VHH binders against Probable cysteine protease atg4 (atg4). Designs and how they scored, part 19

Target 1, 320 residues: Probable cysteine protease atg4 (atg4), of Schizosaccharomyces pombe (q9p373)
Amino acid sequence: MELMARFLERYLHFAPTNTEPPGTLIWFLGHSYKIEDSQWPEKFLYDSFSLITITYRSGIEGLENMTSDTGWGCMIRSTQTLLANCLRICYPEKQLKEILALFADEPSAPFSIHQFVTMGKTLCDINPGQWFGPTTSCSCVARLSDQNPDVPLHVYVARNGNAIYRDQLSKVSFPVLLLIPTRLGIDSINESYYDQLLQVFEIRSFVGITGGRPRSAHYFYARQNQYFFYLDPHCTHFAHTTTQPASEETFHSATLRRVAIQDLDPCMIFGFLIRDEEEWHSFEANQKYFADIVQIFDSEPQPVETHDDFVLDENVEDHL
Short names: E, the ipSAE of ESMFold2; O, the ipSAE of OpenDDE; V2, 0.75 times the mean of E and O plus 0.25 times the DockQ between their complexes.

## First folded at step 7 (VHH)

Design p2 (from n5 with S35T D59M L107F; framework vhh_surovatamig_d1; at its last look DockQ between E and O 0.40; V2 from the best seeds 0.00; counts 0 for: pae E 7.4 > 2)
Fold by OpenDDE, look of step 7:
Structure p2 (fold): chain B 320 residues (1-320), chain A 122 residues (1-122)
Amino acid sequence: as target 1 above (320 residues)
Amino acid sequence: EVQLVESGGGLVQPGGSLRLSCAASGFTFSSYAMTWVRQAPGKGLEWVATISSSGGSTMYVDSVKGRFTISRDNAKKSLYLQMNSLRAEDTAVYYCATGYEDFWGEFLSDYRGQGTLVTVSS
């Protein structure tokens, strides 16, 4: 069966019903599709399919005492998915195979599951086989990027209260991937963030969200009103290596999936790609629409050395 | 086996018109969006036009807007490209292909015909 036929059949069969009225927009990584009827725009489906999806893998060699990341690797895989698609956006001249090679399931690949596991242990004392949180994932990506200058992408991670500091950013060359680990609620997303969350998808530099589920992670790439479309890493395929490359089909999702905003876990990573100064200015200008999700400051506040000179005047002799 | 066979290419003068056809077989034609792409001498593959599976939606590269019209006949399993007001810059091998240009600007090369040459010259 032809790839296209399978794709269309699968999407039509498994896609949720488009319940939104005609004239609504789907926002896809800062781009938009107009809904003209009750059907999904074909272009939207094709674009969704064309995104890189990095899922669980089995038959992995050299991964400590493990051969699979099934059950624990979802945050890593979703983060890889975000990074892979970001790199495709950043370097359209690079072939898909070249991008996928960076994420090969072998120790030497710069963004392999092996490298993530090693880095997680080094940076955050996470044992192999343990689930990664958003902050850990961001830190790993940043460090792995630093260790691989041949992949010309700087990663800036918001560490303090979802804040980006201009003075820190000015020290790095473009392109820069901004990763903002955030928590937008306790058990669910606070409704006060709903509008801002929706607006993030309309930002041109937006490259997706990772996380969004309790003890699970997806890659969110599009939204229609309060529905968010995502790629699911929870399908296990055979390992992809330089010597034994996996089928390209294993890096694509042929299922359209969405979830309502109220069903999202509040822990997530926001990604924005800034390729030049103009894009940065645009990002800053638009930051007002999601100012509670991402903050921009000139410099990191220096810890006020509270000289608590609490001179405990010991001399209160209680003349009882 | 999927087959896409282009026809209708030839030599035409600037300002002239040409109609390309693509005969499809080996798949359910009506279920697929179809695309015309072209490759000029010494240049890469360029997207020209796309039509949805139903024919209800069409898209064009800016340089051909108003001059080219993509259409299809699902009953005949045929794709067409009406080219009017042809220019020298339109000289290329034109290919029929299945689907849309993907998000990255790539085409599924495995579902592309052999092409038909269009030469626009005085």
Scores: ipSAE 0.488, ipTM 0.786, lowest interface PAE 0.8, mean pLDDT 90
Fold by ESMFold2, look of step 7:
Structure p2 (fold): chain B 320 residues (1-320), chain A 122 residues (1-122)
Amino acid sequence: as target 1 above (320 residues)
Amino acid sequence: EVQLVESGGGLVQPGGSLRLSCAASGFTFSSYAMTWVRQAPGKGLEWVATISSSGGSTMYVDSVKGRFTISRDNAKKSLYLQMNSLRAEDTAVYYCATGYEDFWGEFLSDYRGQGTLVTVSS
């Protein structure tokens, strides 16, 4: 891993000044750091820069008539970022290059932009090059995971909005990534969600938020009070392929970015990685602190018993 | 060229003390946070303690808080772990490493020493 080289060089190119007083906690994917003075804690910077960041790429082959996702792929790239970090958590002994190979910019990679584009067309009728929304992203992730059994990550997408159904989830093997696409307001986040949104970052299973506006999607991984830290996919690097791998530096941020809660877009995908039964019970016990963001029920309501239509195959046996 | 050499391990009775040292060479020691990790027989690596590059900030796994003290001497390019009130559960090979544990509880630094064995047995 190349994180030591970034720290060795002491580079932090574009960072906000910490404005919060000593003693303030930073919550990073369910873990916390305490501010000791006005400077960012070294560990927080280390962990932030250790996250995998997948960004726009150019020189992509086999992507219809396009060679880049610049300007339209940021939701896909932010979703890939969430997935890559989830896989890092599930399989910490895997080398970074093994994880990144799953996201190579080539058709054969299970979570390539090629696979997302193809699946988006198939499942949601999204044409290649069009903006890839949160609901489409969740559906594609679930299908791509099911389609590629050699990728050891199962996915459960919340149903009927933000609902998780215990009888359905019990049929899914661990580790499982829970994806909850939800909208926390119309133009901005409704203040009634503020406390719940803050609580989500304290949950040990939390693996981040992917979301935002068209052409402005990000991956959010930490918060300090009402400031939210994110990874920005809007930097274009040359394509990463098995035969011509991109430099590892292109998969990590060298800057710290944040946004205030009132400036967040309300369209979000919440990710929670559940690795075993004990983690599920812990998540379930904490759900009360964000009950309007994630709902848990025993079973899904069934549609009314009505036969709308019959499909009957007919043989034309009687023609001449 | 980069080298981390641990020393100071050995056999000790429960309740005893031991001081581990790690001599660093081949890199700018004062620019790196440093970590002790350990591996019990047949187990995976476990993070024990981390100290910031300046030595101003320290972190410990809960099971060793109050018993172990990490320290460093940047002039001597050395990292230390003072282990007091040792328990049988502390038996492991202890490794000196650069960097921090990741927030998932695993440590995958490229720079790690060969380790020194600590055995706590009656």
Scores: ipSAE 0.013, ipTM 0.438, lowest interface PAE 7.4, mean pLDDT 83
ESMFold2 (binder alone), look of step 7: mean pLDDT 80; pTM 0.813

Design p3 (from n3 with L107F Y111H; framework vhh_surovatamig_d1; at its last look DockQ between E and O 0.07; V2 from the best seeds 0.00; counts 0 for: pae E 5.0 > 2, placed apart)
Fold by ESMFold2, look of step 7:
Structure p3 (fold): chain B 320 residues (1-320), chain A 122 residues (1-122)
Amino acid sequence: as target 1 above (320 residues)
Amino acid sequence: EVQLVESGGGLVQPGGSLRLSCAASGFTFSSYAMTWVRQAPGKGLEWVATISGSGGSTMYVDSVKGRFTISRDNAKKSLYLQMNSLRAEDTAVYYCATGYEDWFGEFLSDHRGQGTLVTVSS
C-alpha cells in the first residue's frame, strides 16, 4: 500500500540503526527475520506497520455518561488489538474494513468498547470507566466472542491460573483462541521466567501479549533478544463508526516502539490461536519450552468430598 | 493510476528456463518493494519473491530458492524474474505486485497486473 510504503521509506531512511549485530533474529508472532546488517529488516518494519492498532477514542456516542475512554480504556484497547489481529489470521479472506467494523465505537458492534463495558459490569462487577484488569478482559472476550455468530471464534480462558484442560477443549470447535492471564512476578518479571517469555514469541500459534498496569497497558507482538516491540493504545483518535469510519491511519502505528524486559509489567495475557487439530498438536509439542507460563492437563481435578466417619486428617488431642 | 504489465510466460519443458518481465507505470517505482506472486490452477495466491526498492535485499519462498532470481532496473521501471530448473509445480499465472506480502498474506489487488501464464510440462 502507499501508506505502508511511505511509513517504510521514512523509517528506513531516517530511523536509527538497529543496535543488534548481524545474525540476530527478530521473532514476530512465531516467525523470524534474520538481521543481515545494522539496519532494520524491511519485512519486519512492513509487518509491524501492517498490524492493527486500536487506541483510545473520543466523540463516542452511547457510552453512558462518557464520550471517551482516554485514561481508562487502554487494557480494553490492547485486548481489542490482540483480538483484531487474531481475527485477521483466522479469516484472511475478510477485508480489513470488515474486521475493523467488529470493533466500531457503537453499541451494535460485537467487540465495541460499549460491549466490553457492559460485559465487564455483568461478569466482573467493574463499573463503567474503571480499569479493566487481565482477568476481566479475558472473561469479556470469551463471552463476547460466543455471542458473535458471524465470525466464529471460541475463546478458552485458562483455568486455575494457567491450566488448559484437554477434555474441556475437546467440546469446542476450531478456531480456538487460548488466553492465559498470568503474573510473572510482583513488581517486575522474575528472571526465572525470562527464557520462557522469550521462547513464547517463537511459537507459531502465538498471537501476542496484552498486559500492564492502569493507564500503561500495551500489545506486544515481537522481540529481539530481551527487547519487546509493542503497539501503544494511549493515543486518542475520533471514534470509528459504521456511518463515520475513522481514517485507516488511526489503526496503524507509524512508529517502532520497544522496551527492555526489565521494564515490562509482570501482569500479562498470553494469546495463542489454534485453527485446527494439527496446530493444536504443534502447540502441545512446544508447551514444554514455556511450561511455567502455560500448563496442559487431561482433565480438571474434581473436589473430593468425604463424609464418612473414618477420616485420616482429623486432629489428635491428648486425653485425660 | 498504478499499472503493472507482465510478460514472458509460455510453455516450457521441465528443467527449462523462462524470464518474466513486468513494466511499471503510474508511481515512483524505486520507492516500492516489488513482488512476484503466482496462482497455480485451483490454488490460491502464493508469494514467490520480493525485492526491495533499492534492489539491495531479496527474499524467496523456499521452493524456488536457488532456481529463481528476482531483479529490477529502476531506470527502466522494470521488474524481472529469471526462472531456471523449472518444475511442473511451477505451473501458474505469475503476477507482478507492489510491496511485500504482509504477515497476514495480503496484497493490494489493484496493485497487481493481469498476469502471465507459465506452463511447465513435457
Scores: ipSAE 0.119, ipTM 0.552, lowest interface PAE 5.0, mean pLDDT 84
Fold by OpenDDE, look of step 7:
Structure p3 (fold): chain B 320 residues (1-320), chain A 122 residues (1-122)
Amino acid sequence: as target 1 above (320 residues)
Amino acid sequence: EVQLVESGGGLVQPGGSLRLSCAASGFTFSSYAMTWVRQAPGKGLEWVATISGSGGSTMYVDSVKGRFTISRDNAKKSLYLQMNSLRAEDTAVYYCATGYEDWFGEFLSDHRGQGTLVTVSS
């Protein structure tokens, strides 16, 4: 009760004003909350707070010649955030500390910043300290997941545009995290995608969006109309290690933040968790509501000169 | 005033099928996710299924997955539950409700109907 009170006070202090009319819904990773008045639903605030947020860290050892990922690690941290929350959903029996251990700021942790940096170099020739783009981040997650069979989660990355191929997916066992790096415009999101983007948040398997900011990345987890709520990785905390665990509080956001759809960067990663065949069928059935964001085909077309039009990412330095 | 009226319940043999309906009034139906919940004799209220306002998303309790289908007709302001392969353990009063299972599996509801009884017995 005390924790809730403190968190609510903090949230209320930093939260934007709820200006939407009563009766509107907040969509939260495929779930919804009813807004009955001008106040934020307490449960929404609580659930937002309860999400894992992985932010910049300092005092990191063994990270090449760096001790912090501040200024460049936002895409990685936001991707870690997406993955951490995905794992929480996938394995509710696991304790929070066990999940967080996977993302510890030490080389041996499977999804550590160290592993991302190493993998980025290996897969995409990204130098340590450089900002990751969406495609690189997805590739890293997929490879790191493959290297860590103790965490039974397969990752499928849409590598050919925004297409998912059924024959490829059928080769992997559930649960599967679908990561779809997508560009929905040049400088901003094309309005033609607005409805579909909104609809994605209503999908049960939806586990969030990473990216969405110019030269920066957040984790987007909820929306109210055309406002998107996000977790911000740009706060630096001390490194979390097995021997020196960081406070659990550092893995939660006590600030409610939202941004309008018009202000989103068009480069994003969409995440969907498919835990069984039924959920896949549901996903397929619902794909029609966001068909321009995610496409589903039976098989990959033979190498047609795919114009790399979907190469989303020039890795840009994170100046935030 | 929000009104929810369930129908379609009855006696059915194991393995049988029923289709429940809920007529909604008093609110903008399409703007709300709708939920089926059930209460078995001597047990508490159990969440069964939820469908988004647009109908584009559905979710089910594990015990009914593959057997039950929730759907809606926004034009008719109606919610449906197709129940196939019914089991004795599905015996309950079924309620149509405005509400959701939240991210952590807690069911939140504000309105529900009077319910319709489903009895699965040989």
Scores: ipSAE 0.046, ipTM 0.318, lowest interface PAE 4.5, mean pLDDT 87
ESMFold2 (binder alone), look of step 7: mean pLDDT 80; pTM 0.808

Design p4 (from n1 with D60A L106F; framework vhh_7ubx_2; at its last look DockQ between E and O 0.39; V2 from the best seeds 0.00; counts 0 for: pae E 4.8 > 2, grease 26.3 > 24.2, SAP .682 > .668)
Fold by OpenDDE, look of step 7:
Structure p4 (fold): chain B 320 residues (1-320), chain A 121 residues (1-121)
Amino acid sequence: as target 1 above (320 residues)
Amino acid sequence: QVQLVESGGGLVQPGGSLRLSCAASGFTFSSYAMTWVRQAPGKGPEWIATISSGGSTMYADSTKGRFTISRDNAKNTLYLQMTSLKPEDTALYYCATGYEDWFGEFLSDYRGPGTQVTVSS
């Protein structure tokens, strides 16, 4: 029996018990599963398993003086996970191995840990081995995408908090990945955002959330009520390279995991994939349901040149 | 060794029915989702239907309402009941271990040699 089949069997066998009542829905990247009994929908389990998870890696060559990203790379890996799954959604015709190659643990791979580290230093002065924040991660993805035109995905990062500007977006060809780095509270998510956060998972263009823990990042892909399912990057596997490819098994989660909304860190990246004008219109139409998480404007406000009329108050009487 | 052996294929007239069987051995059949796929001449493999270990079924739009996938775990046998057959259904039909993933890709570990289904007037 093939390794993947065994892995899947194990995954299914050890899945936790569904504690939510029948009749509830699981939202999975904008799609829903109906809970009919105390068991997980099998399709939900299979789909969860099928998602790409990019975790810590060891034995990495050419990564400065480091051989592993264990302990610091979780935001990068979770962002890679979001991007990888986004690409799979966008281009289902591409083979898994082709997608994974983009994230190979070698300097030449366009979205490698090496490229992230380099870009983080260049854009945000983040030293190798330091944790990335959401904004840094978004900026890196955007720049790395720009540097690799052969990857047919544009990345638009929300600015000024969580704003998308239509005039800027109109200059970008589809498909476009919208990344919205957002802080929804100080220590925890403000309850005022709960409903909107839940609603985001129901958006068809939704491709996941990265972040969610202090100094720790996960990829959130599904929710059931106030529980969010996530992929955890904190397992270390051997490096994946073109010459020494890692087992496909290492790119799948063997465990179904969830966390309550109250336990989420408020710093997160929201991802939405827009593949055409119709999907954009749909996104705009639905934006009202999460308007405090994502804002849409026509154009970026120009800095009001505060003519500081420095009225030189001439009254400095030089009492000499 | 995992073995899958399809049977039941043949020549049928349009509108006819056919029942395919797949005998499975070499693994715990009841623990695995099973799938039917087909390949028409000059075309790539097409996913038809999947049945979970628990008996849940999924169908491609092209066959939904006409085809029924089922299984008998006691006999280690997978079935495909086909009705209202069309010339477009002409293909080599395979039984396979695996499933269609979230991205629409069919993931299969094993498949049989296939059974030919020909729909012709």
Scores: ipSAE 0.369, ipTM 0.737, lowest interface PAE 0.9, mean pLDDT 89
Fold by ESMFold2, look of step 7:
Structure p4 (fold): chain B 320 residues (1-320), chain A 121 residues (1-121)
Amino acid sequence: as target 1 above (320 residues)
Amino acid sequence: QVQLVESGGGLVQPGGSLRLSCAASGFTFSSYAMTWVRQAPGKGPEWIATISSGGSTMYADSTKGRFTISRDNAKNTLYLQMTSLKPEDTALYYCATGYEDWFGEFLSDYRGPGTQVTVSS
């Protein structure tokens, strides 16, 4: 009762006024809330504050000669945020502290910034302290999840851009986290994606969007019309370790933040959690609402062999 | 010490009505959202309705239009008016402080012992 109740009391004291009219729906990870007046629904505030928020940390040991990810780690932290909240959905029997331990700021924690940095160098040749992009984040979380059998979660990263292949998914066990790294425009979201982006938040399996540019990556979990609510990793707290755990308050945000669709960065990772066959069929049936964001095919095309020993009458192979 | 005590359950025929009450003590009742939850035999808990500290209400789809949650802050009492009762409404009904959060956890540990509602011919 203390942690969430304290956040709600603090928020109500300093809360900004909702700008959307009564009757407007808020969509939160596939669930909706109706605005009854000009105020935020209490349930929406409780749900928003219950989400795990993983932010920059300082006093980190064992991260080469760095002691903080301030200024460079926000994509990693936003991806950790998506994954942590996904794992809470998958394993409701686990206490919050057990989930947070998986993300401790120490090399032994399976989803630590240490493990992300090591995997980023291994898979993508990104040096520690350099910016983590969406593609790197997806590859890292998939490999790190494969290495942690004690909290099973298969991560399927979209292939050939945004494609999901049924025959590949049929070979793995649920639960499955689908990650679709994509770019919905050059400098901003192309308006042709607006409707699909709004619809994604209405999909039951939706677990959020991680995305942005250097020093501006966020985790997006809700929308109201063309406003998108997000968790901000750009606050620095002391490191969270198994022997000296950080206060739980540092893993929650008491501030409601939003951004207009015109101001969103087009580089995004879409997350969908599929826990069983029925959720897969529901996701598949609703794909039409976001057909340009993710595509589903039966089988991945085989590469076409392009070598031909073919010469023209007056053309021979060049030996230079 | 927070205490919640439900009453008003009983046996009713399909299509009938019941009014459940939840007497609260040990906290400032008017400052907290209040929730009704039910649990049928062999089933997990099911959220039914919540009323905010300011009187705003939310209802589960399964009971929308048939059940009405209300509160009397002067009497520290939460109510659930049930109409058009169906056999599938048979369950133990609990009141609780606060909201179930996104992950299915309540913000407080306080639930009452519940009152039995049985709908049968």
Scores: ipSAE 0.137, ipTM 0.574, lowest interface PAE 4.8, mean pLDDT 84
ESMFold2 (binder alone), look of step 7: mean pLDDT 80; pTM 0.798

Design p5 (from n1 with T63V L106F Y110H; framework vhh_7ubx_2; at its last look DockQ between E and O 0.05; V2 from the best seeds 0.00; counts 0 for: pae O 6.6 > 2, unsure alone 64.8 < 65, placed apart)
Fold by ESMFold2, look of step 7:
Structure p5 (fold): chain B 320 residues (1-320), chain A 121 residues (1-121)
Amino acid sequence: as target 1 above (320 residues)
Amino acid sequence: QVQLVESGGGLVQPGGSLRLSCAASGFTFSSYAMTWVRQAPGKGPEWIATISSGGSTMYDDSVKGRFTISRDNAKNTLYLQMTSLKPEDTALYYCATGYEDWFGEFLSDHRGPGTQVTVSS
């Protein structure tokens, strides 16, 4: 038997109880499961366990004077998790170990923490060991993905906060990963976003949310009512390298973790994977259900030009 | 060592019935979901039905209402009752542990050698 099959057997026998009533739907990356009683649907557990989870590592070489990202790398690790699972969807013919090699804890791996740290310094002047915020994370992912031709994936980061521009997107080839960094409130999620946040999990192209604050960032992949299931990067495993690959089990979690919507941090990156024109049109048609989270426009407004408007204004009483 | 051995295949006429069995050993049978898969000549594997460790069943649309998956945990045996058989059901049928995961892969390489089902007039 595989290691994952043994974990699923143990989890099914010792899982915590589900407190939501029978008939409640669980939404997992745009697909749903119906619960029948206080037990979790077996397929939901299986699918959840199959997701790649990238966590803190220790024994890392070549990372400045540091050997671990414990305590500071959770946004990077949660972003790696989103990207890794997205790549698995895009390239189903690739072996799991091939995908995991892209995230090895060594400078040569294209999506390593080394590459994120270097890119964060280059693009945003973020020193190694400092908090890696959502905007920096999105910019780094986009830049690093452009540098890796072996597994092509164009990353489009929303402009002007949460806007996607059709004329800019039409110039790129599929597959495209849309990343929307946004803040849905000050200290907690504003209740006006609750319905839209729930609806995002029902969208077929949805590939997850990376979100949180310093030392408390996670990857969210499913929801049940106002509970959100997440993968936790805050466990530390020994480094994964080409010469000493980490075991597969260190990239999976057999623990189902959830948090109530009231306890979510409002700082989030929404991910949507668009693999072809049909998926784009479906995403575009459904955007109305979360219009305050992501916005779509035909073209980006032109930069402000300075003109001498004083000489053209004959009536100062009319300012409309 | 995990072992799965299928039996019950054969030649039947269209509209006929067969009952396939899969004898399991080397693991805690009652704790695993079990799956029937078939493979027609020159085709890739095709998922047919899965029964969870708790007894819940799922079927591919092509066999719903005609095939019934079941298990006897006391005998460590998985069954597939097939009725209203059609020529397109002709294939090698084998059992496997587990589910197809989110990415379309099975977690287990453990499957039996299969039993041939041939439906012809």
Scores: ipSAE 0.228, ipTM 0.616, lowest interface PAE 3.8, mean pLDDT 84
Fold by OpenDDE, look of step 7:
Structure p5 (fold): chain B 320 residues (1-320), chain A 121 residues (1-121)
Amino acid sequence: as target 1 above (320 residues)
Amino acid sequence: QVQLVESGGGLVQPGGSLRLSCAASGFTFSSYAMTWVRQAPGKGPEWIATISSGGSTMYDDSVKGRFTISRDNAKNTLYLQMTSLKPEDTALYYCATGYEDWFGEFLSDHRGPGTQVTVSS
């Protein structure tokens, strides 16, 4: 029996009913599913379970003095999850095994936990075993992608207030993954961003959100109304290596998990995959629906050299 | 009852343009994503474009840069602006309250009778 069929059978037996009214849509990485009744659409379940989920791993060799990323690696794993699914979308002809090999728990794998840890230290002075933030994660992905030209995906990280600059992007060949690290509030997401956040899931190029909880990052891939579905990296499996591959089952979720928008942490990474110029134009056209989350400009503003001629007015000495 | 009525089809030369309309009734139009699908003779239905309830758009690769889907919620009308038409675009065009799943399979519950678009020299 096919793995997904098993997941479906199991889940359907125990799944809670859909509490949202019929006629509502589930948005799944830019796609939609219609809710007809109190049951979950089977295809939605299938697609959800078919996503790659990269979780904590144990028995890792060559990871400094550590053998597991349990407890600290959630942002990295969720970012890996985003990237893995992005690659799956970008290259549907590639076998799952080939994609997973890029994320193997061995130093030589281009997007391994080892590479993230090393890059985090190099770029952001993060010590091994420390939690990664969104910005650090994005920077790592971008650099690791640059270091691995055999992976046919460029990464562009938004800077300066979630800004994409057209002149910079024009220098990057397609396909390109746009990563937008952002903070949409202090303790929680500001309600002013709610509508835009919802709209992001309706964008064709959308490939998910990483983050969403303090020190507990998830991969968000779908939404129904104000509920966001996510993959949870916090389950520990044995390391996946070329010589000792982990079971395929360990790379899939067999359950649906969701959280309400008001319970999300405001720190997160948005991912968009742009495969060609037409898709970029579509993205630009749709950017108006989430303009406060992602900004697009022609060029990066040059720092105005404020010649602060602080004329130290010498005169204040006298009145002592 | 959901009703969809397509219009605007016709005969056009290669490189020409057409604008299709779909009048919707019997449901809350503004709450639904709307889709254009086409079916050529001897072929199955092909998804070509979707517009979300919020206005976000997505297109099949075959029509990207040439077709534009839009909607007027006040008029309960869906539009498809077609430009640079090709003979390969010849098909019966349907509007639908459908969607494309993750794997690119088009699923639809309701569609109109369709409007014929013929691109021929």
Scores: ipSAE 0.019, ipTM 0.279, lowest interface PAE 6.6, mean pLDDT 88
ESMFold2 (binder alone), look of step 7: mean pLDDT 80; pTM 0.803

